# Designs tried in a protein design chat: VH-VL binders against q86kr9. Part 3

Target 1, 225 residues: q86kr9
Amino acid sequence: KIFNKESLNQLEKKGYLIIDNFLNDLNKINLIYDESYNQFKENKLIEAGMNKGTDKWKDKSIRGDYIQWIHRDSNSRIQDKDLSSTIRNINYLLDKLDLIKNEFDNVIPNFNSIKTQTQLAVYLNGGRYIKHRDSFYSSESLTISRRITMIYYVNKDWKKGDGGELRLYTNNPNNTNQKELKQTEEFIDIEPIADRLLIFLSPFLEHEVLQCNFEPRIAITTWIY

## First folded at step 4 (VH-VL)

Design g9 (framework fv_nezutatug)
Fold by ESMFold2-Fast, scan of step 4:
Order: C-alpha cells, then structure tokens, then sequence
Structure g9 (fold): chain C 225 residues (1-225), chain A 124 residues (1-124), chain B 107 residues (1-107)
C-alpha cells in the first residue's frame, strides 16, 4: 500500500511524492537496469523526435533522449510479444505500478483510471529535455489526458555532479482558477538515483531534465489517464 | 501523406445550424492525435473553436461552448462541427487541423496538418 | 484566457533583410508556442513548434526562440516568398489562443 492519509495529503497539497527504495530488491533493480540498457544497445530505442506520424523528425536541442514505447495491453495496436520475453523484470516493475494505479482508483473518489502508457527513456552524455508539462489543462471537458506521471529510476552509481536531475517546478495544486496556472520560479531537483519512484500530477507540474554528464541515464515512465 | 479536407455549405441563413465535415486521408483518426476546428473572420486573425479525440472526448472554446458540438465518425474517418443559432458574426473561413503525435507526447506538437479551409457566409 | 500579443503589427522589409517578430504571452506558457505563415487566400502553414523546433520542410532561414512569456520568430535572410502574415499560437492551456498577426510587406 503506497497511499495513506499523509501521502494523499502531500500529493494533494504539493502535487508530488518521492518514494525511495520502491522495490527494495537490489537483484531486481540490477536486472531492470540490464534489460533497459540492453534494449538501447540492441538498437530497440528510437531517437525522440525522429518518428512523428508519417514524417521523420529530429531535434536534440529540445529533447535528447532515446525512447521505446512498451505496450502490455493485449488489444494495443502496437503489440510486441518478442519484447515481453526480453523485459521480464521491467514487466515486474510495471505490475507494481499497476497496483498503484488500482490504489488511486480505490482511494480517490471518481478517479476511474482509463488507461496507462509506458515509455523507456535513455539519455546519453550531453542529453537534456527542456521545460514542459506532461498534459494539457482542461476544466470544461472529459478529454482523455494524462493525470498522473510515475517515473522510476535505475541509475545505480549516480553521484552528485553527474547531472541529469529532474527539475520539478512546484505549482500550487490548490489554485481554484486552473486556467491561471502560473509558471513558478520555485523548484526541486530530483536526483535520478536507483529505486526512486517519483509521482506527480501531470497537468500541474512543469519539469525538465538537466544536462547529463554521464551515460546511460535510464528512466521508465508510466502515465495514468 | 496525411491530408484534411473541409466540406459544407457556402451560405447559411441567420438562426440556422452550420454543419461542416473534415475528411481525413492518409491516416486513421482512431490511431491518435487530437483533431481541431479553427476559424478566421474576414480580415481578422485566427480563433480556436475546439477539438476532439477519437473516443468522443471534446474541448470547446468557452466563448462558443453552448453553441458548438464536435463529433467523430471513425468508420468514415471524418470529424464534424455543428454551430447552432448562427449570426453574421459567424461568417468566416473554417479550417480543420491535426495536433499531436502517434509515438510521443500528444501535447508537445503544434498544429502540423491543416485543411485548405472552407468559406462560410451567414446572410439572409 | 491567455492573451498572445505580437509586435509589430506590420513590418516593411527588403529581400535579404533580417526580420524579427515578437510574441508575448499574458502568463507563463513554457515552450508551448507554434508559429504559422499565411499567404492571402491560403491556409496557415506551420513553421515552428515547441518555440524553437523547425517544422519538416521549412527553410533553415526560419528560427524560433524564447520560453516563458517572450518569444521571437526570426527570418535570417528574407526571400520574395516570405512576404505573408505570421501568427504565433500558445497550446499550453485551453482555450488555444493566437496572436493578432504580423503582416510582412515589401518595402
């Protein structure tokens, strides 16, 4: 159980939660790291911004990571049964994140999660991702959009000075006029250390990935819609 | 290549309902992206009307919300705009457009494909 | 609603000139700005997305910059086909809003 009264209050008030030692299993973390890096080394990841609809596009000045979408839903239009056999431990992690999704459905009135979407991302030395939000704000519609972002890190030997921190800009999630979401100068830098899970409210918190001075920087992100 | 084509009446009488359809070719609307309607009044700038995701989820400009309905027909690969109780102020060129990305964050990209536009005149 | 204000409203320039058009948002919109070019009787054509990313097929003389509230479109060496109206657009928040447009005219 991840959510108690205190953690739900923190998510509501601050818009984010940091959970260290999420799996608390060094062997499992090492296997997830190995599977993730192997996907990259076997050229299974696409340079972000290279595959835009029917046009190929690239712009590393905005986003310098390599990504792989992971589809577990049996009705997904992009199914890869071969992938499942090579990412057993990543799938174990995703099963744990599904439990968190179920917990949101159980403890937040009318949350009613619609779907999840998962991405494996690898940054090389020099890589970054400029400031952005994971979701548009809409106060008037039932638009299917990301509501929760969960980022899991597996960087085993990260040390201060390596860069690649996620800079999270702390918005006021209790602002009742959400159309007036203000860019904030307040932020926290989240070190991408192994077995850390970051959860935040997708439409409200802007964030960026600071320049990496190490490689590979690996993160697995699951969004709840 | 992905192409969008608007169709509808060139002339509509005041108080009637304007109905426009956007036909998408070269891409299935059920594969993703948000599909938008934009208009441009004579000699003026651009005004966003609203958008739809293939599930039926819509967002409307609040200034038009009570008057606008956007719908999608995935079997015909079309999405449509209905604007009720039109007045002379609704005279404009109407465009449909696509926003998003199949492989990346749908909220990251601007409007990358536009239709050619269809002129609508509201007059007695 | 987020207001997008362009300056100038019109600019007269000669072929070969460096032209800059600015766009100011009434509140922070991060990098969620696109720029469009519109020629008379034609639909807008996308030029820039995410403030600085060049749309596929757009000449490299076009560039975008800025973040937060202040954004700029630059044409480094104006060509005859560049005389058009230019619009900025924010897509950070609903409703999407456009600038009033900047008409680029032959000097």
Amino acid sequence: as target 1 above (225 residues)
Amino acid sequence: QVQLQESGPGLVKPSQTLSLTCTVSGYSISSGYYWHWIRQHPGKGLEWIGSIYHSGSTDYNPSLKSLVTISADTSKNQFSLKLSSVTAADTAVYYCARVGDEYYDSDYYGMDVWGQGTTVTVSS
Amino acid sequence: DIQMTQSPSSVSASVGDRVTITCKASQGISSYVAWYQQKPGKAPEPLIYAASSLQSGVPSRFSGSGSGTDFTLTISSLQPEDFATYYCQQYNSYPYTFGQGTKLEIK
Scores: ipSAE 0.013, ipTM 0.510, lowest interface PAE 8.4, mean pLDDT 82

